VH-VL binders against q8ixk2r445to577. Designs and how they scored, part 77

Target 1, 133 residues: q8ixk2r445to577
Amino acid sequence: FFGMLQNKGLTDYCFDYNPPDENQIVGHQVILYLCHGMGQNQFFEYTSQKEIRYNTHQPEGCIAVEAGMDTLIMHLCEETAPENQKFILQEDGSLFHEQSKKCVQAARKESSDSFVPLLRDCTNSDHQKWFFK

## First folded at step 17 (VH-VL)

Design u74
Fold by OpenDDE, last read:
Structure u74 (fold): chain C 133 residues (1-133), chain A 119 residues (1-119), chain B 107 residues (1-107)
Amino acid sequence: as target 1 above (133 residues)
Amino acid sequence: QVQLVQSGAEVKKPGASVKVSCKASGYTFKGYAMHWVRQAPGQGLEWMGYINPYSGKTRYNEKFKGKATMTSDTSASTAYMELSSLRSDDTAVYYCAREKYTEYYFDYWGQGTTVTVSS
Amino acid sequence: DIVMTQSPSTLSASVGDRVTITCRASQDISNYLAWYQQKPGKAPKLLISAASTLQSGVPSRFSGSGSGTEFTLTISSLQPDDFATYFCQQYHSYPYTFGQGTKLEIK
């Protein structure tokens, strides 16, 4: 699967990676933003290694969860996907992080109307449902 | 260079409708939310709503629901704002404004369109 | 809705003066605050974003500070080109709202 990774519950919002510096494309947080269909910062790929890969920019990045954190951070992809980069996109649309045993949920940032994907206990909320478009 | 060019001034009678256009250039139109902001004479700025040109999805300020209708044409890189059932207190300058990508404030503005409603 | 209270409404100053404009939010908006400059017959121009980030091309005499509910725009040394109306805007929550404006006039 590849393309925009869109949230079901939070209508018209997609995974977005917009690093401050195009020459420093890792180490920043993945956010949610209005879907725009241009690819680029909203183009992701779910790979056979269970990675969420960001390959529009070089070097290629893979979404990771750092120890003790609930945010999604861009790391470099590795030949063998590390455990903290493995996700399961379930048939029901839930995105499950194997290592933390939590699900990716669209959440408000600082109680604002800005949004980020965060790890939360798995529920049946549409805010935890995702699909590629 | 990014440019937002709006249609010319309008003079309308009460009860009429008016459609203001905002033509964008210098960037990929569908990639950025377009907002509309109103400024009544001698008054401050009022946020009216926005449209996502990609999806056509809109979000309105409750104050302007039923008054304003936002649309867009990606093939023409143009956003539109239609005002219906015009009344005297709709007299204002209407601005289109581009949302800064992922940051939500307005980095570019149209020159504004004056809409005057009078008998 | 979040109410943005801007003060003062009008400010008279001279070239070279240090000028301060304040904006207060009715609730905590973190740093989701922008400042705009507007001259007669022109559209607003973005000066500051994220409460304190000076935009490219904006003179360094402009600065913004604050977080939460209290914000300030400062012009360290007023220049002739700075006489205009200034607006603060919160983009923390919909609907976005603006301060009522501060008209900076020449004394």
Scores: ipSAE 0.929, ipTM 0.963, lowest interface PAE 0.5, mean pLDDT 96
Fold by OpenDDE, last read:
Structure u74 (fold): chain C 133 residues (1-133), chain A 119 residues (1-119), chain B 107 residues (1-107)
Amino acid sequence: as target 1 above (133 residues)
Amino acid sequence: QVQLVQSGAEVKKPGASVKVSCKASGYTFKGYAMHWVRQAPGQGLEWMGYINPYSGKTRYNEKFKGKATMTSDTSASTAYMELSSLRSDDTAVYYCAREKYTEYYFDYWGQGTTVTVSS
Amino acid sequence: DIVMTQSPSTLSASVGDRVTITCRASQDISNYLAWYQQKPGKAPKLLISAASTLQSGVPSRFSGSGSGTEFTLTISSLQPDDFATYFCQQYHSYPYTFGQGTKLEIK
């Protein structure tokens, strides 16, 4: 699967990665933003290694969860995907992080109307449902 | 160079409608939300809502629901706002403003369109 | 709705003066605050975002500070080109709202 990773509950919002330095694509937080259909910062790929890969830039980045954190941070992809970069995109649209045993949820940032994907306890909320478009 | 060029001043009678245009250039129109802001004479600024040109999805200030209708034409890189059932208190300068990508504030503004409603 | 209250509404100052404009939010908006400058007959111009981030091309005499509910725009040494109306805007929550404005006029 590849393309925009869009949230079901938070309509018209997609995974977005817009690092301040295009030459240094790791270390920043993945956010949610209005879908624009242009690829680029909203183009992701779900790989056979269960990575969510950001491959519009070189070197390629993979979404990771750092220890003790609930945010999604861009790391470099590895030849063998590390455990903190493995996600299961379920048939029902839930995005499950294997290591933390939590689901990716569209959430408000600082109680604002800005949004980020955060790890939360798994529920049946549409805010935890994702699909590629 | 990013530019937002709005249509010219309008003079309307009460009850009429007006459609203001905002033509964007210097960037990919589809990739940025376009907001509309109103400023009554001698008054402050009021956020009216925005449109996502990609999806056509809109979000309105509750105050302007039923009053303003936002649309866009990606092929023309143009955003539109139609005001219906015009009243005297709709007299204002209307601005289109581009949302800074992923940051939500307004980095570029149109020059404004004066809409005057008078009997 | 989040109410943004600016003070003062009008400010008279002289060239070279240090000018401070305050914006208060009715609730915590973190740093989701922008400052705009508007001159008569012109559209607002973005000066500062995220409460304290000076925009490209804006003179360094402008600065912003604050977080939560209290914010300040400062002009360290007022220049003739700075006489205008200034607005704060929160983009924390919809509907986005602006302060009523501060008219900075020459004394």
Scores: ipSAE 0.930, ipTM 0.963, lowest interface PAE 0.5, mean pLDDT 96
Fold by ESMFold2, look of step 17:
Structure u74 (fold): chain C 133 residues (1-133), chain A 119 residues (1-119), chain B 107 residues (1-107)
Amino acid sequence: as target 1 above (133 residues)
Amino acid sequence: QVQLVQSGAEVKKPGASVKVSCKASGYTFKGYAMHWVRQAPGQGLEWMGYINPYSGKTRYNEKFKGKATMTSDTSASTAYMELSSLRSDDTAVYYCAREKYTEYYFDYWGQGTTVTVSS
Amino acid sequence: DIVMTQSPSTLSASVGDRVTITCRASQDISNYLAWYQQKPGKAPKLLISAASTLQSGVPSRFSGSGSGTEFTLTISSLQPDDFATYFCQQYHSYPYTFGQGTKLEIK
């Protein structure tokens, strides 16, 4: 799958990656932002290795979760996907992180009206349901 | 060069409507939320709401729900804000302002449109 | 709604002075705070974002600090062009709100 990765519960919001330096794509947090339909920062690919790739730039980035953290961070993709870069997009729309046994949820950043994807205990909330468009 | 050019001043009677335009240039209009801010004479600034030009979705400050209607025409790179049932306390300068991509603050402003409501 | 309160409302100062304008939020807004300058008959101009990030083309004599509920804008050495009204604005939570403004006047 590829395109805009949208949230069912938080409507009009998409996965977005806007690093402060476009030449240094590693190590910054993935956010949620108003969907704009322009590709680029909101274009992601879900691969057969269960990666979520940010591949509009070279070298390609893969979303990861670092040990003990709940934030989604950009790492470089590797030939064989590391365990911390594997996400299962389930039939019910939940996005399960294998290593942590948690689900990706649309969550407020610092209690604000800005949003980020975070790992949380899996629930049936529409804020944990995702789809590509 | 990013530029927001608003329509000219309006003088209206109570009960009328007015539609202010904000024409954008120098960037991809669809990619940026457009906000509206008012400033009554001698007063501070009040945020009115925004529109996402891609989806057409809006968010209004509760104070202006039912008073303001925000729309856009992506083919014309133009945002609109209509005020209905005008009263004298709607007299103000109305600004459009562009949201900085992913950052939420306003990086470019239109020159403002003065709307005067008098009998 | 998050209330933004600026102080002072009017500040009288001379060219070369160092001045500080304070903005207080009624709730924790982290660093989601912008400062704008507005001259008579003109639209606001962005000076500072994220409480302390100076915008391109803004003179380095302007600086911002603070987080949470208390924020300051400092002008280290006033120039004639700096006499204007200054507004803080929170963009932490909708509705976005502005301080009432601080008019910086020449002594």
Scores: ipSAE 0.798, ipTM 0.921, lowest interface PAE 0.8, mean pLDDT 93
Fold by ESMFold2, last read:
Structure u74 (fold): chain C 133 residues (1-133), chain A 119 residues (1-119), chain B 107 residues (1-107)
Amino acid sequence: as target 1 above (133 residues)
Amino acid sequence: QVQLVQSGAEVKKPGASVKVSCKASGYTFKGYAMHWVRQAPGQGLEWMGYINPYSGKTRYNEKFKGKATMTSDTSASTAYMELSSLRSDDTAVYYCAREKYTEYYFDYWGQGTTVTVSS
Amino acid sequence: DIVMTQSPSTLSASVGDRVTITCRASQDISNYLAWYQQKPGKAPKLLISAASTLQSGVPSRFSGSGSGTEFTLTISSLQPDDFATYFCQQYHSYPYTFGQGTKLEIK
């Protein structure tokens, strides 16, 4: 799958990666933002290795969750996907991080009307449902 | 260079409607939400709402629901805001303002469109 | 709605003065606060975002500070071009709201 990774419950919002320096794509947090259909910052690919790739630049970025954390951050992709970069996109739309045994949820940042994807206990909430378009 | 150029001043009678345009240039129009802000004579600024030009989806300040309708035409790089059933207290300057990508504040503003409603 | 209260409503000052304008939010808005300058008959112009980030092309005599509920805009040495009305605006939660403005006048 590839394109805009959208949230079912938080409509009109997409995964977005907007690093402060586009030449240093590692280590910053993935956010959610209004879908815009321009590709680039909102273009992601789900691979056979269960990676979520940000691959519009070299070197390629893969979404990861560091041990004990709940934030989605950008790492460099590796030849063999490490476990912290593997996500299971299930048929019901849930996005499961197997190493953490948690699901990706659209969550408010600082109680505001801005949003980020975070790991949370898995539920049936539409805020934990994702699809590509 | 980013520019937002609004349509000219309007004088209307109570009960009429008006459609203000905001033509964007110097950036990819559909990539940025467009907001509308009202300023009545001698008063402060009031946020009216926004449109996402990509999806056409809108959010309105509750105060302006039923009064304002926001649309856009991506092929013309133009946002529109229509006011219906005009009353004298709709007399104001109306601004379009572009949302800074991922940051939410307004980085560019149109020059404003004065709408005067008088009997 | 988050109420933004500016103080003072009008401020008289002379060229060369240092002035401060305060803005209070009715609830915690983190740093989701912008400052705009508006001259008569003109559109607002963004000066500061994220409470303290100076925009490109804005003179360094402007600065912003604060977080949570209390914010200030400071002009370290007024110049003739700085006599205008200043607005704070929260962008933490919809509906976005503005302070009622501070008119900075020649003393």
Scores: ipSAE 0.806, ipTM 0.923, lowest interface PAE 0.9, mean pLDDT 93
Fold by ESMFold2, fold request of step 18:
Structure u74 (fold): chain C 133 residues (1-133), chain A 119 residues (1-119), chain B 107 residues (1-107)
Amino acid sequence: as target 1 above (133 residues)
Amino acid sequence: QVQLVQSGAEVKKPGASVKVSCKASGYTFKGYAMHWVRQAPGQGLEWMGYINPYSGKTRYNEKFKGKATMTSDTSASTAYMELSSLRSDDTAVYYCAREKYTEYYFDYWGQGTTVTVSS
Amino acid sequence: DIVMTQSPSTLSASVGDRVTITCRASQDISNYLAWYQQKPGKAPKLLISAASTLQSGVPSRFSGSGSGTEFTLTISSLQPDDFATYFCQQYHSYPYTFGQGTKLEIK
C-alpha cells in the first residue's frame, strides 16, 4: 500500500510529515493535515515488514512509537524493522501497534482543531480507521 | 513570489449576488487551503471559512452558511467566494488569505475586494 | 466561539516609545495565536505566529509572548511606520476569531 494515508472519521485529513529541516528528518512528530494529493510530505508506504515509510528523502524515515509514549515520531528505517516501528493494518482499517497493544487514532492536539495520530486503547471508532488512497 | 490578486470593487443592489475571485501565483495552488475574511467598514476582521482546492471540501463559519459559497478552479489557480441575496449589512471588504502549510495561520493576503450594497 | 479581547482599544504614543498590547482569550488556546498589523486601506500583514515567532522581514523591535489565555505584542522602540491597527487572532479552534483591534496613534 502507498500514497495518502487517510482517516475514515476525520475526513479530508492525511498523515503528514513536515520537519523543520528537510535534511534532518529524525525525531519530529507525525501530524494530520488537509489532504493535498501532491505526494511529498503526505506520501507514505506500508511495507511487508509492517513499516510506515516516509520515502521522500534518503535516508528513509520509518514511523515509530518509543516505549511508554503515545506519539508517532520519525526514526530512520533499519534493515530489519524494529518492533517499535511495526504497525499492523488490519482488515477493518485499524492500525495496531503490536508492541504497545494500542491503535492509532486521529486525536486533537491540545484540544484544538489541529490533529495528530496518537496511540489509544483500541475501539471501533472511525477515528481509528485508516486507508490508503 | 507568492501573490494573491483579487477582483475589483463591486456595487450591488439588495437581493443581487456577487462573486469575488482570488487569483494565486508563485506557489502550487492545490497544496494550500484558501480562507476568506471580511471586514465591515470601520470594523474588525471576521473569519468566513476555507476551501481545500484539492478536494473541494469547505468549512464555513456558521454565520455565513447559506450566504457564502466558496469554490475554486485549480486549473486557473483561482479561488472564488460568492455572496447571495445581498443585504446592506453585507457591505464590507472581503479578503482571501492563504493558510501556511501545516501551520494554520495566514501568511499571505489578497489586496481585498470592496463590496458595496445599496439601493 | 473563542472570544479574543484586546487592550487597550486605542493607544497614543510617540516615536521611540516602548508599547505593549495585550490580548486575552476566553479559553486556553495554547500558543495558537497570531498578530497582524493593518494600515488604512491595506490588507492585514502577519507579524508573529505561535504567540512569539517573528515572521521573516518583520523588524526585530516587534516581539510577542504568552501562552494559554494571556498574550502580549511589544514594540521596543516605536517607528513612524508602526502607526497602524493591530489584531490578534486565535487559530486553535473553528471558527477562527480576531480581537477587536488596537489602534496605535501618533501622539
Scores: ipSAE 0.839, ipTM 0.931, lowest interface PAE 0.8, mean pLDDT 93

Design u74
Fold by OpenDDE, fold request of step 18:
Structure u74 (fold): chain C 133 residues (1-133), chain A 119 residues (1-119), chain B 107 residues (1-107)
Amino acid sequence: as target 1 above (133 residues)
Amino acid sequence: QVQLVQSGAEVKKPGASVKVSCKASGYTFKGYAMHWVRQAPGQGLEWMGYINPYSGKTRYNEKFKGKATMTSDTSASTAYMELSSLRSDDTAVYYCAREKYTEYYFDYWGQGTTVTVSS
Amino acid sequence: DIVMTQSPSTLSASVGDRVTITCRASQDISNYLAWYQQKPGKAPKLLISAASTLQSGVPSRFSGSGSGTEFTLTISSLQPDDFATYFCQQYHSYPYTFGQGTKLEIK
């Protein structure tokens, strides 16, 4: 699967990665932003290694969850996907992080009307459902 | 490079409708939310709402629901704002403003369109 | 709605003066605050975003500070081109709201 990763509950919002420096793509947080269909910062790929890969730039980035954190941070992809980069996109649309046993949820950033994907206890909320478009 | 050019001044009678246009150039139109902001004579700025040109989805200030309708035409790189059931207190300068990508503030503005409502 | 209150509403100053405009939010908006400059008959111009980030092309005499509920725009040494109306805007929560403006005029 590839393309925009859009949230079901938070309509019109997609995974977005816009690093300040295109030559240094790792270390920043993945956010949610209005879907625009241009690819680029909103183009992701779900791989057979269970990675969510940001491959519009080289070297390729892979979304990771750092120890003790609930945010999604861009890391470099590795030949063998590390455990903290493995996600399961389930048939019901839930995006499950294997290592933390949490689900990715569209959430408000700092109680604002800006949004980020965060790890939360898995529920049946549409805010935890995602689809590629 | 980035430019937002709005349609010309409008003079309308109460009860009429007016449609203001905002033509964008110098960037990919569908990639940026377009906001509308009103400024009554001698008054401050009021946020009216925005449209996502890609999806057509809009978000309105409750104050302007039923008053303003935002649309867009990606093929023409143009955003539109229609005001209905015009009243004298709708007299104002209306601005389109581009949202800074992922940052939510407004980095580029149209020159404004004066809408005058008088009997 | 988040209410943005600017002070003062009108400010008379001279070229070379240090000028400070304050904007207070009715609730915590973190750093989701922008400052705009508007001249008569013209559209607002973005000066500062994220409370303190100076936009490219804006003179360094402009600066912004603050977080939470209190913010300030400072012009270190007023120039003739700076006489205008200034607005703060929160983009923390919808609906976005502006301060009522501060008219900076020549003394």
Scores: ipSAE 0.929, ipTM 0.963, lowest interface PAE 0.5, mean pLDDT 96
Fold by OpenDDE, last read:
Structure u74 (fold): chain C 133 residues (1-133), chain A 119 residues (1-119), chain B 107 residues (1-107)
Amino acid sequence: as target 1 above (133 residues)
Amino acid sequence: QVQLVQSGAEVKKPGASVKVSCKASGYTFKGYAMHWVRQAPGQGLEWMGYINPYSGKTRYNEKFKGKATMTSDTSASTAYMELSSLRSDDTAVYYCAREKYTEYYFDYWGQGTTVTVSS
Amino acid sequence: DIVMTQSPSTLSASVGDRVTITCRASQDISNYLAWYQQKPGKAPKLLISAASTLQSGVPSRFSGSGSGTEFTLTISSLQPDDFATYFCQQYHSYPYTFGQGTKLEIK
């Protein structure tokens, strides 16, 4: 699967990665933003290694969860996907992080009306459901 | 060289409608939310709402629901704001403003369109 | 709605003066605060975002500070080109709201 990774509950919001320097893409947080369909910062690929790959930029990035964190951070992709970069996109649309055993949820950033994907206990909320478009 | 060019001044009677346009250039139109902001004579700024040109999804200030309708034409790189059932207190300068990508404040503004409602 | 209270409404100053404008939010808006400059008959111009980030092309005499509920715009040494109306804006929560403005005029 590839394209925009859009949230079901939070209408019109997609995974977005907009690093300050497009040539140095690692170390920043993945956010949610209005879907725009231009690819680029909103183009992701779910790979056979269970990565969510940011491959429209070089070097290629893969979404990772750092120890003790609930945010999604861009790391470099590796030949063999590390455990902290493995996600399962379930049939019901839930995005499950294997290592933390939590689900990715669309959440408010700092109680604002801006949003980020965060790891939360898995529920049946549409805010935890995602689909590629 | 981002530019937002709005349509010209309008003079309308109460009860009429008016449609203001905002033509964007210098960037990919569908990639940025377009907001509308009103400024009554001698007063401050009021946020009216925004449109996502990609999806056509809109969000309105409750104050302007039923009053303002936001649309867009990606092929023309143009956003539109229609005001219906015009009243004298709708007299104002209306601005389109581009949202800074992923940051939500307004980095570019149209020159404004004066809408005057008078009997 | 979040109310933005700007002060003062009018400020008279001279060239070379240090000027400070304050904006207070009715609730915590973190750093989701922008400052705009508007001259008569013109659209607002973005000066500062994220409470303290000076925009490209804006003179360094402009600065912003604050977080939470109290914010300030400072002009370290007022220049003739700076006489205008200034607005703060929160973009923390919808609906976005502006301060009522501060008209900076020549003394």
Scores: ipSAE 0.930, ipTM 0.963, lowest interface PAE 0.5, mean pLDDT 97
Fold by ESMFold2, last read:
Structure u74 (fold): chain C 133 residues (1-133), chain A 119 residues (1-119), chain B 107 residues (1-107)
Amino acid sequence: as target 1 above (133 residues)
Amino acid sequence: QVQLVQSGAEVKKPGASVKVSCKASGYTFKGYAMHWVRQAPGQGLEWMGYINPYSGKTRYNEKFKGKATMTSDTSASTAYMELSSLRSDDTAVYYCAREKYTEYYFDYWGQGTTVTVSS
Amino acid sequence: DIVMTQSPSTLSASVGDRVTITCRASQDISNYLAWYQQKPGKAPKLLISAASTLQSGVPSRFSGSGSGTEFTLTISSLQPDDFATYFCQQYHSYPYTFGQGTKLEIK
């Protein structure tokens, strides 16, 4: 799957990656932002290795969650996907992080009306349901 | 260079409607939310809401729901804000303002459109 | 709604003075605060974002500080071009709200 990775509960919002330096894509947090349909910062690919790739730059970025953390951070993709970069997009729309056994949820950043994807205990919430467009 | 050019001043009678335009240039219009901000004469600034020009979806300050309607035409790189059932206390300068990508604050503003409502 | 209260409402000062404008939020807004400058008949101009980040092209005599509920804008040595009205604005939660403004006048 590829394109805009959108949230069912938080409508009109997409995964977005806007690193401060376009040439330094590793180590920054993935956010949710208003969908704009222009690709690039909001263009992601779900691969056969269960990666969520940001591949508008070489070398390619893959979303990861570091051990003990709940934030989605950009790492370099590797030939064989590391365990912390594996997500399962399930038929019910949940996005399951295998290593942590948690689901990706649209969540408020600092209690504000800006949003980020975070790992949380899996529920049936529409805020944990995702789809590509 | 980014520029937001608003339509000219309007004089209206109570009960009428007015539609203010905001034409954008120097950037990809659909990539940025457009906000509207009101300033009554000698008064402060009031946030009215925004439109996502890609999706057409809006968010309104509750104070302006039913009063203001925001739309956009991406092919014309233009945002619109319409005020209905005008009253004298709708007399104000209305600004469009561009949201900084992913940052939410306003980095560019239109020059303002004065709407005067008088009997 | 988050109420933003500025003080003072008006400030009379001379060229070369150090001035400070305070903005208080009715609840914690982290650092989601911007400062704008507005001259008569003109649109607001962004000076500072994230409470303290100076915008490109804004003179270094402007600075911002604070987090949570209390914020300040400081002009270290007032220049003639700085006489204007200043607004703080929170962008933490909708509806976004502005302070009532501080008019900085020449003494």
Scores: ipSAE 0.821, ipTM 0.927, lowest interface PAE 0.8, mean pLDDT 93

